VH-VL binders against Arf-GAP with Rho-GAP domain, ANK repeat and PH domain-containing protein 1 (ARAP1). Designs and how they scored, part 13

Target 1, 186 residues: Arf-GAP with Rho-GAP domain, ANK repeat and PH domain-containing protein 1 (ARAP1), of Homo sapiens (Human) (q96p48r954to1139)
Amino acid sequence: ASMGDTLSEQQLGDSDIPVIVYRCVDYITQCGLTSEGIYRKCGQTSKTQRLLESLRQDARSVHLKEGEQHVDDVSSALKRFLRDLPDGLFTRAQRLTWLEASEIEDEEEKVSRYRELLVRLPPVNRATVKALISHLYCVQCFSDTNQMNVHNLAIVFGPTLFQTDGQDYKAGRVVEDLINHYVVVF
Below, E stands for the ipSAE of ESMFold2; O stands for the ipSAE of OpenDDE; V2 stands for 0.75 times the mean of E and O plus 0.25 times the DockQ between their complexes.

## First folded at step 12 (VH-VL; framework fv_felzartamab)

Design t1 (at its last look DockQ between E and O 0.14; V2 from the best seeds 0.00; counts 0 for: pae O 8.2 > 2, placed apart)
Fold by OpenDDE, look of step 12:
Structure t1 (fold): chain C 186 residues (1-186), chain A 121 residues (1-121), chain B 107 residues (1-107)
Amino acid sequence: as target 1 above (186 residues)
Amino acid sequence: QVQLVESGGGLVQPGGSLRLSCAASGFTFSSYAMNWVRQAPGKGLEWVSGISGSGGFTYYADSVKGRFTISRDNSKNTLYLQMNSLRAEDTAVYYCARLSYDDSGWYFDYWGQGTLVTVSS
Amino acid sequence: DIELTQPPSVSVAPGQTARISCSGDNIGSYYVYWYQQKPGQAPVLVIYDDSDRPSGIPERFSGSNSGNTATLTISGTQAEDEADYYCQVWDSRDDYVFGGGTKLTVL
């Protein structure tokens, strides 16, 4: 990992959320909530790469306007950004504890455990997780239109957020749990 | 090397039941989602069912939902497919396939040789 | 839900280029995967993520995907390439969609 690649080294907004994340989430919220297969569909590689480079260089100067960017390019840029984080969104140190928490059978105990783990995250990571899960909760509210229910989103974002190249089911479970229990966890 | 070996196929009457097994080796079984894909004689491939590494997530094609049950025993590195209320249209070679993931893409990187299920009166 | 359409058959002479199409609405927004199946054998993955080759797959196999059509291309087709070929995508409802398959005949 090079200097400036960590989450905390990004340009941050007022709520300790990286501007790059905010720009993407905001645009998708405005233009992509009803897009069929949002976050499942892939953007054009060249456009996604250019957008991501621009956002990494200076996210504050990037203005995503409706009609100028395809939502799938923006969603791909966001996923790639999150996937490429050196320590991951949940940090390398805490990653295994999150995955283990997903195996807790008692739902109340599991929710409590997730709350504890959130407190252990760096402030920027915690804020970003909250913002992202909130956004995904919103996306799944339109699942009748966009065909992306909680399960589908979890399948996509599990590997992305936990940086797994295989099918570690626990990664998807964590994301699914966080979306399903968003109100009580956050 | 990755190896998948199906068994349990055979002849069954309509309305009957059959249980298929798939023995896996050469990889960490619990780390991978597993799937069943079938192929009717002289026809194409049809996805049937999938299950996550721990078995916590299961999913089915509409054509088999309510009749088939996918499960796994990670201590035995074995995948199962319980098929109930079998129909003539369920006649096919059933393959077990390992699921792989790459950048929001899901695909089957390894397949068994299949086991034939024939539903006929 | 996306549907994938393949030609039932394609014929090529040895050494010629075979092209197998897989058509679907906005298929270019999906990753497409290709499988080769020889008679009496299990399917084998030959292309993943539109254009990537697994280890052991000859370089003559290539893939592309844009718009409404994905294409499997076999350059310098050999007799051993005679097989059925299937395209596949992952759909949004945790479903895996296959094309109807194409029988490639090497004349």
Scores: ipSAE 0.013, ipTM 0.573, lowest interface PAE 8.2, mean pLDDT 91
Fold by ESMFold2, look of step 12:
Structure t1 (fold): chain C 186 residues (1-186), chain A 121 residues (1-121), chain B 107 residues (1-107)
Amino acid sequence: as target 1 above (186 residues)
Amino acid sequence: QVQLVESGGGLVQPGGSLRLSCAASGFTFSSYAMNWVRQAPGKGLEWVSGISGSGGFTYYADSVKGRFTISRDNSKNTLYLQMNSLRAEDTAVYYCARLSYDDSGWYFDYWGQGTLVTVSS
Amino acid sequence: DIELTQPPSVSVAPGQTARISCSGDNIGSYYVYWYQQKPGQAPVLVIYDDSDRPSGIPERFSGSNSGNTATLTISGTQAEDEADYYCQVWDSRDDYVFGGGTKLTVL
């Protein structure tokens, strides 16, 4: 059973992705890609908290079923899990380096720098970044319906993944770059 | 009540320097990114510079890079803009603006009254 | 790099509906913010996130955004609404982009 809150302390799937992340991403992929404002809208506070607590207790035992969980509750639980990671998805030690890389003007140099930084992440972090960005790429493919294009997702996930709360507001650029360059970065 | 009060504007020669200050009150200053936005006489709004709540990151418009330096002192609830190598085109009212964030984006929810900077020979 | 275009002026009679446009390539993919600036005063946020009103902003102010055009709408326009209005978006490359402003005249 999972006892910790760090990314490496989570129950992991066969691909080294935390089961919490996999469960939420899979559910939203199956049930939420056409939901207007997915990831931007907040779920109900109490429902989100109960879901997150269940996932923290034993993520493998939680099986999300359509009709039992609202997609906004699941998306909010995922965002809160990522935001509450003690060291963050990109790690606190590398946060400034990631943000500085987003300022590189030459696109080829910037992409190369992101690849280098990804290799330096712990394996679970790297696998989780790839899975999450792949999912967000799919979400923006349905932007005509869900109204969440790359720019919108970057606004939401920049602060969430870099834990800025608006303090280092260019974090959205990193997320946008990773989604836009998904094929060549990953 | 959120309050932002700018000071330090005035008349200066081209090539000169000025330091603007913005005194903040009514909110937790260190939790908010802060920005300078300027407006030349009879013209529209132009973003100049921004700084993260912690002060760890600074951002500049291309027109001011290398000449202006934004900073903050969170213990004094004060935002600063050091303006060097001033040019006539820097003549404007300079506003201190608080950046607000929601999951949709970043916007300026509170503005000071502004301080006039005039650069003329 | 997105550029925002506003008409330089709009005139309406008191009590009529004013519509102020903000045009940009694919502006519908951005969230749009609107600021009111009365003569000699600082800008004031009147619409955020395309269509939401901050507390204290009258219900006659509304906003929409789709395709290449965002619109600020003032229903039942009053003399006190006479001001300059600026649209704004945020872009990760260009930061804060403002439209050129529209002078609303209430005749």
Scores: ipSAE 0.116, ipTM 0.676, lowest interface PAE 5.9, mean pLDDT 87
ESMFold2 (binder alone), look of step 12: mean pLDDT 92; pTM 0.918

## First folded at step 13 (VH-VL; framework fv_felzartamab)

Design s6 (at its last look DockQ between E and O 0.04; V2 from the best seeds 0.00; counts 0 for: pae O 11.8 > 2, placed apart)
Fold by OpenDDE, look of step 13:
Structure s6 (fold): chain C 186 residues (1-186), chain A 121 residues (1-121), chain B 107 residues (1-107)
Amino acid sequence: as target 1 above (186 residues)
Amino acid sequence: QVQLVESGGGLVQPGGSLRLSCAASGFTFSSYAMNWVRQAPGKGLEWVSGISGSGDFTYYADSVKGRFTISRDNSKNTLYLQMNSLRAEDTAVYYCARHSYDDSGWYFDYWGQGTLVTVSS
Amino acid sequence: DIELTQPPSVSVAPGQTARISCSGDNIGYKYVYWYQQKPGQAPVLVIYDDSDRPSGIPERFSGSNSGNTATLTISGTQAEDEADYYCQVWDTRDDYVFGGGTKLTVL
């Protein structure tokens, strides 16, 4: 169940990125890049729930310190937050257009389409997508250690970001494309 | 050459316990996640459990959660499966299988020859 | 939970092409892996990442994956190819999913 708060209603940091997203991404970047199966593995339900509640209540007051939080609890909190967004990260209005873009066969055309769609996102959504994809790009750079290549990350985040419950493979394809083409899309 | 050798299989009564071992050689054992996959007589393959290279993370199929415990001793290059509260449906050949390391997906690139576990009264 | 469906058996004459299907929802986006198991032996990986062959696997083995179906193709099937074949994918809920297996008979 979602708390009903939109992405833009969250505590925002610099560059229009929700603090809750920044805290989680920052912690994973610092402590979780070499964690085997990062974002694939689930945290403990109770710990993840408590963390997420704390972050939603006041993300600015939450301090994530190495050794105090398990990376899987933090990653699970982030995924759950993104999954529970009322309109999804790519917005309800634009969701189908993103999925359709993944079916474009010409790579240059597809990249151009993704750039166009990014511009159409609300500023907070666009900033969050960029931050998240940048982070995932960094995660996959350590795939030799963490075993999470672009494909594996896309399988995880596709359903999460598009709220498809794994019913549409296009969701994963969008995420895969964005990670693979991060440099030219963003 | 990569080699996996299972041992510890045998006949056990329902409710009993058994501990399987898998001796690994030919690779850096601690760098690879390891798994147990079983196959009931005349049936297909079923993943049972997995453990990360460091041993810090373990995974279990729902069918064995709470009854089986996977572990490893990297100093001995050995994988273990402690099986408690065994049931007739646990009867199977148990294979030790290595998870691939080469930035590929999640699959098993090497398998042992297996050890037979028979649960029967 | 994702389920992988394979035909229980496939028959082919020597020298002909054998095709074994593995069907599952959205399987075309997942990497599919194939294992060969001969009677009384352990499984052997024959295809990984949909279409790549491990070292030592003959070139007559190939794989494809699109839509809801992955396919293992054995061109110029030989008698020694008679075996059970299993497809496999990874699921996000920390498990590996196998197909039910296909018995390939070389006539």
Scores: ipSAE 0.005, ipTM 0.535, lowest interface PAE 11.8, mean pLDDT 91
Fold by ESMFold2, look of step 13:
Parts: structure tokens; C-alpha cells; sequence
Structure s6 (fold): chain C 186 residues (1-186), chain A 121 residues (1-121), chain B 107 residues (1-107)
């Protein structure tokens, strides 16, 4: 399929994306797309904690360099950051409406509902969702090498993004739907 | 130590009702999703129902939707399964299982001893 | 949705290696969990995340998952390993799916 220029499509989104998210996504895009089990594997706890502390203190001063940070430590830092967001990426206020949208039977209606819900997110949240889903779409494109298809990514990111206790299959379904319909939704 | 103890099983006629209980101890009950898994005599394992730690979200296998209701009382550390409109195919040992979460997936790390439900004319 | 196929039984001599397969379309893209169930007892988790052992599970238990097949391997099989073994997966479209079980007999 033909795509427009990715940078030109997301220029406004890049200015609204938290620096910690951008740095982790950029690093994984450059160094981690062919890494077996990316996002599925956990990094070392102490290294992940040190990286998170540095990014939270001053993200713009942190330089992620191959050889200094293992890709799994960076992916774990990103997951932990998203998991720990006080209101979550999709916000507490909209959590239920996102989860309910996953149950819509008609595919065109469901996609339309997701687009509507995206518009109602705060600008930073919307830009971050788009950037993250765009990245996960790219990750699954390399699934033959990294072993991470859409289903595997949804398992990881559903509970992470909706901050569930792991029992809510609708959270994973939302993530899966957004990746599968990336072209139409975003 | 984590302990899960099921009770409330018994003999019931088709169309009848039973309520199962699972008493939990040795962990912070409200922090864990809980599940019911059943095993028909001489058969394999089948997931039945699950409930979030808060109790706000419930999940059901297609075979039991509309007939079974999962619930929990976090003040009593107790999980429940209300089974209505019972059928012969619901005959099984019912296990209470603790859901364990990590970044990689969801699995059942602790199981109770099970309670037998027999649905027979 | 995914269906998991296990052989109904596997027999091994004491001290030999047992291999129990769990087959499903693209199962290598999912995390696989293994449970041991001895007669009259509740299931016990022996492998999680394809290949990891919970605390207290002997090192002779190992797991792998690639392509369309996950495998539980028991090296140096002992009489106490005689049990039924179930594989299980979870994903966003299939809640908790168990294989049909494999009876391991140690002669």
C-alpha cells in the first residue's frame, strides 16, 4: 500500500508527544524492530529503574545509544511509564467507552466510533495514541523476525494502556483493532 | 501461603440452581483477578468465568453466559459463582483459580481443591 | 479461533526424556503455559511464558514454543512426574484455551 510521508503526517503530533515516549519509540524503531520478543521480554529491573529515573528527571538530556541500553530495558521503561500514568493513556473518563466500542459488531460503525473517541481525547493523549499505534503497526510488520504479531502486541499493551488487572479482554481487543485498522483510523 | 477453598457443590436436578463459594487467604485478595475453571469427569480443563480485582468487570465463556453470575466480596475475601438453569453438561469439578498478571500474559498460579457439581435427573 | 491439540498419551521409561507437544496455528506468536495435574489433585503451573519455571519446579522441566508447536520437555523423568499435562494460551480473541491434555506414564 502507498503511504504519504510519515513525518509530514505527524508533524503536529510530534510536538505534542511526551519526550520520554518519543525517545523510547525512536530507539526501538532504530534498534529493536528485529529483536526477538520485543515488548514481550522484560528488561533487567535495576537497569529499567535507572533509565526511568533519568527520563523522569530530564528526558531531553537522556541519549539512548546502542550498546549503552539494551532494547528490552528501553521497552520495559516505556511500558512502565504507560502503566504508571495517573489517569492512563485513554483516561479514566473515557476508559469504559473505549472498551464498549470494541463490542460493536458492524466493522464500519466500530471504526467510525474509534475515530470519534480519538477526537475527544486530550490533544497530548491523542497524539501519543497515534504515535504508539503507528509504532506497533511497524513492529508487527517485522513479526516473521521478532515473533510479535498483532495478537501478541495486544496482549502486552491492552492491560498496560488501560491499566487493567489483566482480566479485561476488551482492552487487548481495542489495541488489536487500532493496529489492524491503522490506515483507516489514523 | 496462598490458599483457596471451594464449597457449595452438590447434586441438583436440571434447571436447578447452586451457589459456589471460594474462600481466599494468604494474599491481598482485592489485588487479584479470580476465575472459575471446571473439569467434567474424565475430561480436560475448561475456563468458565473471571472477575477483576475490583469486581467491576466480569467475563464468561459462551457456554455459561446468561446462566452463571460471578461475583466477589472483597471484605470477606470470598469469590462466588451463582449457577442457574443448570444442565447435565455443567456436571464437573469447579476450581477457583487465582489470576496472575505480568507484562507477558495471564495465567493461573494457584488453584483450590475443587468442588463437585452433579446435574442429574 | 485457535484450537490446541495434544497427544492423548506419552510413555517413557524412568530417566528418559519425555516430550509433550501442543499444536495450534501460529502458536509461536502466543505465550504458552503448562499445568501438571496428578490424580485426584488440582492443576499446578509448571511452565509459564513458553519456557520459564515457577519457583519450586525442578530444572528437568523445560519448555519451547516455535511455529505451530509448543513442547514441554521433562529430562530425567521420574515416577512422580506421572500426571496429566495441559497446555494453555490466552489472547484478545480467545479467552483461556486449554489443550485436551496428555497423560504421561512412567513405566
Amino acid sequence: as target 1 above (186 residues)
Amino acid sequence: QVQLVESGGGLVQPGGSLRLSCAASGFTFSSYAMNWVRQAPGKGLEWVSGISGSGDFTYYADSVKGRFTISRDNSKNTLYLQMNSLRAEDTAVYYCARHSYDDSGWYFDYWGQGTLVTVSS
Amino acid sequence: DIELTQPPSVSVAPGQTARISCSGDNIGYKYVYWYQQKPGQAPVLVIYDDSDRPSGIPERFSGSNSGNTATLTISGTQAEDEADYYCQVWDTRDDYVFGGGTKLTVL
Scores: ipSAE 0.006, ipTM 0.566, lowest interface PAE 10.4, mean pLDDT 84
ESMFold2 (binder alone), look of step 13: mean pLDDT 94; pTM 0.950

## First folded at step 15 (VH-VL; framework fv_felzartamab)

Design r6 (at its last look DockQ between E and O 0.03; V2 from the best seeds 0.00; counts 0 for: pae E 12.9 > 2, placed apart)
Fold by ESMFold2, look of step 15:
Structure r6 (fold): chain C 186 residues (1-186), chain A 121 residues (1-121), chain B 107 residues (1-107)
Amino acid sequence: as target 1 above (186 residues)
Amino acid sequence: QVQLVESGGGLVQPGGSLRLSCAASGFTFSKYAMNWVRQAPGKGLEWVSYISGSGDFTYYADSVKGRFTISRDNSKNTLYLQMNSLRAEDTAVYYCARDSYDDSGWYFDYWGQGTLVTVSS
Amino acid sequence: DIELTQPPSVSVAPGQTARISCSGDNIGDKWVYWYQQKPGQAPVLVIYDDSDRPSGIPERFSGSNSGNTATLTISGTQAEDEADYYCQVWDSRDDYVFGGGTKLTVL
């Protein structure tokens, strides 16, 4: 298979994060943190597809304004973008290693291993993981209102980020661990 | 154009110490994790130690833990291995090896030519 | 927890196909890397991520990995392919794990 880093093919912002990711995360941070079921609810299929196509064509030219885009369409577009990455966010080369790290029993050892694994990611991937997990940490801070705690977010993002069909509980565990230990890992 | 040149090998008595160096050129040294891999005469390859690009993380094979210390100086593009309490079984050619960048940090894409360490009375 | 087992030697006639196995429990769930080492020389990466070739490695080198066995295949084997070959994986407990090596002889 391809050895390309598909995130490096994206338009990048000043922080080495794909503009697609930044646009979606920023909009949801501003307009969606109190939205019930954010990330769990699906957006409208045709609107999500149209938005994603626009972002893939020229993410810098897309401006998400309050009242112009439904939050669920934006969240669905972000999930689709991450799911469809040819090499995945954690890369094909490192996917199994991340999943194996979730089995480490000692929490301090596991956290140290996650820090090392983050160092081993390509710079764009590492920056993107940090930005996404930081965002999900913020989403769960509003869980009393939006109903999306760490466990619920991990169920959604495990398969999305590791590109599984939801058949590997380890993917959810990695996401849950990264959110729970956000302060010490990042 | 990637070059890795080991030095500092030689003869040493059991219980002695030796410091290996690896001079790197042709790439941005600080962006790559580095490793030492050794090969005893007539034997296979054995991983010895790992250090992350920043130097924040180090790991060691069980056979050398507590006796060897990996380090790097990113301002001099140099990797080091401090070897203390040397034993006869540490006799080997020591290779410095670059971990992969971008696609994997799990394999060695470039190797130096090695430096021989002999531990003998 | 993984140990990699390679045959100590493989012999092939020039022009024939050499197959070098690397066995380990569930090795198909890991990425496998292969190195060639000629006498007195440093190892050279010949296969990464199970089956991909680095730039400059001849097309006669290929790799596969499934179940408990990874295989390096050299089609149309040439005299210059005579070398030791090592497989390698990364493991969360043992870090970098090499197979014991296989001496390929071209008779």
Scores: ipSAE 0.007, ipTM 0.525, lowest interface PAE 12.9, mean pLDDT 87
Fold by OpenDDE, look of step 15:
Order: sequence, then C-alpha cells, then structure tokens
Structure r6 (fold): chain C 186 residues (1-186), chain A 121 residues (1-121), chain B 107 residues (1-107)
Amino acid sequence: as target 1 above (186 residues)
Amino acid sequence: QVQLVESGGGLVQPGGSLRLSCAASGFTFSKYAMNWVRQAPGKGLEWVSYISGSGDFTYYADSVKGRFTISRDNSKNTLYLQMNSLRAEDTAVYYCARDSYDDSGWYFDYWGQGTLVTVSS
Amino acid sequence: DIELTQPPSVSVAPGQTARISCSGDNIGDKWVYWYQQKPGQAPVLVIYDDSDRPSGIPERFSGSNSGNTATLTISGTQAEDEADYYCQVWDSRDDYVFGGGTKLTVL
C-alpha cells in the first residue's frame, strides 16, 4: 500500500463517502441498473485502468456521463478500487469479526451483530459500506432484468470487499446478509 | 418439474458440423441462463458455453471459441449449440444445464440426460 | 484461471465418513459447488455455496471450504453414494471450472 491509498485519504464528499465511490455508484445507478450482468462482466482492462487512475488522481474532476463510459468499465473501476484498499472496506482489524457474524444462526441476533460492527467501522468506511450496500440493494431490485440477484452480487463483492486470501468463504455471506437485511441493518 | 432434454447428437466426421438442441420445460425458460457442459468418454466434466436468459451475453470455453455458437429461442423454450469444425477431442456427451437464477449461484442446478456426439473419421 | 485438483479416487467402508477434497489457489474465497454423477447418469447438484444442500439431498452430505481446499464430506456413507464427485467454481473471467472428479468407492 502506498500513501494516499487508504479510504480516508481519498477525496471525500459531504457524507464522508469517497468521491470516487460516489461517481461510480452514481453512474451505474443512472446507466447500469438494468444492464444484464452488471458487476459480473469485466470492463476493458485499459479503459478501466485509465478511468481508475483518473478517479484516484482527482475524482472531483471526473465527470461520467451516459454514453461516454461503458458501465462495465465503471463497475470494474469501482470493484478494483475497493479490492485494492490497503485494509479493505471492513478494515483488517474488523474483518474477522464480520466474517464470524455471518455464522450466527439466529437472524435477529445476526442483524444486531452487524449493527454493532458497523458502529465499529471508521466513519468513512461505515458511510461507504452503507452507500455501497444501498446501491447493491437497488441493483438486485432489477434482478429480473440485469440477472444480478443478491447471491450473484455477493459472489462478486465478497472477495472484493474482504481480503481473506482464501481463508474464509464467509465473505460472500456477509455481503449477502447485508443486502438482504439492508433495511433493518442500516 | 424442471426438465431438460438434449437431442441432435450423432456421428460426424472431423471438420463436420452438428447442431444440438435442448428442450426445456417446467420453468420460465427466459429467466434462466443456460449452459452446455460436455464429458468425454471416461473423462470429467468440462464447461463449454454459457448464454444469459435474454441471450444477450454468451461465453465460451477457450477450447471451442470460434467453432461453437450457443443460442436460444425463448419462444420455443429451446437451447441450441451449433458446432462447426468439429474435432476428435470434441467427442463427448453434451449436457444442457440450467444456471441457477433464483439462488443465482454460478452453478448448474438441473441437468439433462445428455446427447452423445462422436467425431470420428 | 483457477485450477481445481481432486483425488482420482477415494474408498470408504459402509457407515464410515468419506472426505473428498478439491484444491485450488484461494478457493476459500470462492463458492464451491459439488455434483454427484452415477454411471450412465447426468450429474446431480449435491452441495452449493460451499455447504448448502439442495432439497432432496441427504443430510449426510456436507461441505466446507477454507484456504486452498474445499471438502465434500459424506458421513455414514452408504452403498448408493458410490459415484463420481466433481467440484466446481465460477471464475472471474466468466469461466466455469470443474475439478477432475473423484471416484468414490464404497467397499
């Protein structure tokens, strides 16, 4: 990890959400919710890389408009950004506790645990998680069209958001739980 | 109940062509991605091709790219596999397999009984 | 692309526990699926999402996944469990990858 690569070191919007995340989520919300295979399909490597570099350099100066960027490039940029976070979105310190929470059998207890864990996240991380999960909740609402239901999204974002190095399969479970219980968790 | 029935298999010479069909019933066909998976005699399973529910997205194994074409007719609840430039190594039982949508895992929850394709001179 | 490695064969006495491994780099970060295939029959899904059982699959079938190895476990193995078993994952490049398969023999 290099300096300026942490989530909190990014350009932040008014809600403590990195502008880079906001730009991508906003664009996909506008242009990609009904895109079949959204977040599953990979963008072009070169375009994704250039976009990500631009966003990392100065996210505020990047204006994504419909038709100018392919949604898969934007989604890939977002995924890569999140994947490359030095401590991950859920932080290295809290990662295991999140994964353990997914093993709670009682649904109400599990939801309560997730709420507790959210409070433990740094403000920027918490805001970003909420924004991302909210967005993914919206994406899955169009699953009949985009064919990306909660499970599919969890398959994609589990490994992206949790740097488990193959140590735990529960990463996808956490993401799945958060999307399924978005209304009560957040 | 979900049912998948493959047809179109047979004997073909190297370089020849064959078109497989898979008739689907018991579910809303257009809502599910479909796959072809093959199994050479005495060998393991090999994924061949994927097509999304709408048909807008198709993917192929490297071994068949440029030679095979997956398609579907949702009005007929039928999946197809056009196989061109067939090779001996394409000899296999070809299964159509449904990609789980409701549980949306990237796995095959239902399989047909398969149709045998034999490529031999 | 990920490669999945399975033992070619596993033998178990009736009533004993059979364990079939599926190894792959960081496979624990992926959801693993397992299929049972009996001679002359099509594959049947027996485990999805590492450890979940489809309806109709006996409780003696279970799955786990961690690190570089996923495992299909059959407790109290019965004669009818003799079959080939395949693990499978979905790769990020829109590829489906199967293990080489394991022949389970019930002695």
Scores: ipSAE 0.015, ipTM 0.561, lowest interface PAE 8.1, mean pLDDT 91
ESMFold2 (binder alone), look of step 15: mean pLDDT 92; pTM 0.936

## First folded at step 16 (VH-VL; framework fv_felzartamab)

Design q3 (at its last look DockQ between E and O 0.32; V2 from the best seeds 0.00; counts 0 for: pae E 11.6 > 2)
Fold by OpenDDE, look of step 16:
Structure q3 (fold): chain C 186 residues (1-186), chain A 121 residues (1-121), chain B 107 residues (1-107)
Amino acid sequence: as target 1 above (186 residues)
Amino acid sequence: QVQLVESGGGLVQPGGSLRLSCAASGFTFSKYAMNWVRQAPGKGLEWVSGIYGSGDFTYYADSVKGRFTISRDNSKNTLYLQMNSLRAEDTAVYYCARDSYDDSGWYFDYWGQGTLVTVSS
Amino acid sequence: DIELTQPPSVSVAPGQTARISCSGDNIGSRWVYWYQQKPGQAPVLVIYDDSDRPSGIPERFSGSNSGNTATLTISGTQAEDEADYYCQVWDSNDDYVFGGGTKLTVL
């Protein structure tokens, strides 16, 4: 794998989740849920870059163990990976429809719309979104400790996942909605 | 090259208002969080306020909450700081400072030259 | 909130090594950033992520961070390095915290 590869071109696990995503999410779940500022704090640039390169080269050969990797390096690697996806996690074709869905005022209708949009995603993307949002849901459960509530996570991941260059607040709204409604959307 | 240019500083009476501007160039403005940091004469640096790239998230130092409002116009590559209910202790050089959004670095990699705000009777 | 403490001043002879400390509770668990400010000028980032140097910053500048103390080290200090130096961290409360600053004098 090289930089610029699509999500589906990554090494995939049994559940159609890229191994790179699984490795990072798994590690953070084990070691980072109570870490203050998780996903908001950046990893050390050089370490993050090296880790990301290793993961992109062969995610299956990378073993992330507690004490060997700083959780912020792993979280930064994950964010960069997701940010650098050619079409974003929600695909270029569906990006606008997701953003528009965030404007639906009726919560039940909005949830229904998100479910519909999820079905439209490619299988790998859908699986990855589910895994990521599930993980973020878990992260925010520890917000009293890690100081990362749903809103903070949404601010971080909105631009990352939708590649909006920080211009569209709706990206954060989508992520916020998906986390808040995780149980009923997924 | 990255360039930040502050303006709008001046003399104002206590209780008065002032709006600062920061013109940004040399980078994609909307991709970066922006901040105001001030420095009272002969004193150290104090963070004042920050705003996310999209403008949908703002944060303030406790010392200015409720009085200052940070905003931005990405179409104009401009950062603003509306300062109301100014106090003598607000006297400082106000710097515009860039913060990376992509890496969530939460540090200031580029600074303007600052604009002086003097609050005095 | 974390408080960062710096010595008010540090003096060093040309060519010698200057060390500026920044103390804070468990500061080693945070990324520390350092800024140089010369008289009448804006601050300039000299160290980020504890020990990384931005492009254009001389290699004589280095940083470390562990326990309760971060340190900015300037090896082979030159006259041009005379300035105020500030450490800074980010707090999860969305606060940016600066140290009080250290005036480095090159004798």
Scores: ipSAE 0.048, ipTM 0.621, lowest interface PAE 4.2, mean pLDDT 92
Fold by ESMFold2, look of step 16:
Structure q3 (fold): chain C 186 residues (1-186), chain A 121 residues (1-121), chain B 107 residues (1-107)
Amino acid sequence: as target 1 above (186 residues)
Amino acid sequence: QVQLVESGGGLVQPGGSLRLSCAASGFTFSKYAMNWVRQAPGKGLEWVSGIYGSGDFTYYADSVKGRFTISRDNSKNTLYLQMNSLRAEDTAVYYCARDSYDDSGWYFDYWGQGTLVTVSS
Amino acid sequence: DIELTQPPSVSVAPGQTARISCSGDNIGSRWVYWYQQKPGQAPVLVIYDDSDRPSGIPERFSGSNSGNTATLTISGTQAEDEADYYCQVWDSNDDYVFGGGTKLTVL
């Protein structure tokens, strides 16, 4: 009952970013940017589940140390957290509007629509989207070593963030667009 | 009930071309990524190619890149594999497989019965 | 990248427990999927996420994955379980990697 499954029910830092997200992103930034297949590779089931359960119980008390957690376990825990959000990162109310925006052919119009949609997200969701996309932009900067370019990240995070059973091109396109236009959108 | 039915296999000489089809029913086809997986006679399974639900994301095993093209027609619930510059090592049963994702990885939850491609002189 | 090794064959008597291994360098850091393929038929998913069963798969099928070895276990093996069994992992290099397969014979 006290699990806090929505973003608004998570432990938050001063930037309105869930501590779970911050811990995972910080660890991957520190230890995982050159790891081959980061975010696409899966962590060990039991270790990932144990880590995620610890983070859900009290994220502030969890610290991640190089050599104590495998980067793929941490990346898998973050993906599971995002996939399991009851309302989703982009919210049920805005989900279809985000997907429809990805179909806008005029790039300037599309970027403007993404900015408008971001403003309408709840503050915690907006801060979390910005933090996550900023991180993914950094990940693709190391794509020559980690093999995760924008396209590969979109394949992984489209279904994760929009919580689909199959891969709609629109979900992946939203993620790809946000990474490619990070500077202008955010 | 999910059904996948492959067709278009046959005998072809090296350097030839074939186009495989997979007719899908029992689910919202456009929502799911689809794949081709092949099995040479008496051998194991080998992934060939995949395509996202809308058709905009495609990916290929290195062994077929540049020779094979995966595509789909969501209005006809049909997956395609255009196979060009065929080689003897492409001889296999080709399966159509539906992709699934569960936060841990990608796997194939439903398979067709396959269509045989034989590349021989 | 990772290579998955399975024994070519395993034989068990009816009612005995069959164990089919899938070995790979640090395979325990991956989620493992198992497929059953009967002669002349398409593969069928029998285990996903190391140890979970799809609806309709008997409870006698179970799985584990630790260290360098994943194992498919069939307790109380029945004649209908005779088939080839393949393990599979996903990774960003190869997308999908299959083991070479194991022929299970029930004698």
Scores: ipSAE 0.006, ipTM 0.524, lowest interface PAE 11.6, mean pLDDT 85
ESMFold2 (binder alone), look of step 16: mean pLDDT 92; pTM 0.936

